# Ledger of designs, part 1: VH-VL binders against q4ac94r1171to1339

All scores and structures are predictions.

Target 1, 169 residues: q4ac94r1171to1339
Amino acid sequence: SSGLLDVGLRYRRSPRTAEGVLAARTVSISVQIIRACGLQAAAKALAEREPALQFSATVGVNASVTTHLSFLPQGEQRRTHPVACSFCPEFSHHVEFTCNLVTQHCSGEACFLAELLEFAEVIFAVYHENTKSASDIISIESCKEYLLGVVKVPTKELLIKRSGITGWY
Structure headers, positions and changes below count from the first letter of each chain, unless a header shows other numbers; Kabat numbers aren't used for antibody chains.
F is the ipSAE of ESMFold2-Fast. E and O are both the ipSAE of ESMFold2, at different seeds. Each is the mean of both directions, binder to target and target to binder. V2 is 0.75 times the mean of E and O plus 0.25 times the DockQ between their complexes.
[cut] marks letters that were taken out.

## First folded at step 1 (VH-VL; framework fv_libivirumab)

Design lb13
Fold by ESMFold2-Fast, scan of step 1:
Structure lb13 (fold): chain C 169 residues (1-169), chain A 127 residues (1-127), chain B 112 residues (1-112)
Amino acid sequence: as target 1 above (169 residues)
Amino acid sequence: QVQLVESGGGVVRPGRSLRLSCAASGFTFSSYGINWVRQAPGKGLEWVAIIWYDGSNKYYRDSVKGRFTISRDDSKNTLYLQMNSLRTEDTAVYYCARDYRGYSGYDSLGYYGMDVWGLGTTVTVSS
Amino acid sequence: DIVMTQSPLSLSVTPGEPASISCRSSQSLLHSSGYNYLDWYLQKPGHSPQLLIYLGSNRASGVPDRFSGSGSGTEYTLKISRVEAEDVGVYYCMQALQTPYTFGQGTKLEIK
């Protein structure tokens, strides 16, 4: 496959809870990030831009992935734990986004969720994180993450295929 | 723009104390380990001490252990070397030099040598 | 402590001719990662030391390509393909494999 990320997306109604508060007006959008592959080219490009990372990139990257629904605020994004020293990291990461049936576009305008999904995307940003190792660290690049790539997956098919969307992107 | 500037040197008698400072600008000081390196008149370079980026680890040359203390104040972008019980053999120009060595997983190392040095501050210990 | 030994201790070169400086360590500087933790520094008269080469063979930013480093384990060489007047100074090798970092005794390069 020619894609960078092996992902799965599913749309499902939240099960009834004892509280009942979310059950009537919410759905779950399930996002699974299984693995990334083929990060060598992105790492090489990053090492050329950032000389400080030349040795990290030659042996693999410390990859993490953020998941963002395009119609939700940045504060509702999710992030995997980093996977060290790999050009083909396996995340086996699963998150649920609980969304109201009537919600807001990121601009603040109220919309039905079905209308938003027709034009929305799940945005995956793949980063290299320079994180603490069990090894010695005399210097660290604090609060830095380096973008390796972005993958966008349209959500429009979630309205049609309740079994979900899966594959390389 | 990236620079280190030492200060605090002077002339002092054996047994006395001096505190050296190294002011950093033009880079994220808190991300780097910093070395002190000295050079006696007409002699070669001699490594003195290092402090890691977070101040958690400090290492010293054997001849200065127990007498010198390296420290940092990241809010002021400043490195210090407290020198107690000074000896005539401590007479030298003292340089600070930044050091990047970070690990990524299994010994994946960003290491760039001591790429930025200050101009030095002179310490003379004489009777 | 790792002991660093340089040879020669002084070198006089006609401008445009090559120069070569050797550095020997008392133990291997080759780390399990495959990198050699040996740096070269130049101190020009009246100036602070400046980095020339790091990790055995990598040129520091702004260093002309007439400078090259080679070697592995315990034997290292700094070569200047065509010496220029601005290259006058004292050259030091330094190991950064372990603390304390240790310098060679220095090699003084002079123009004939």
Scores: ipSAE 0.000, ipTM 0.477, lowest interface PAE 11.0, mean pLDDT 81

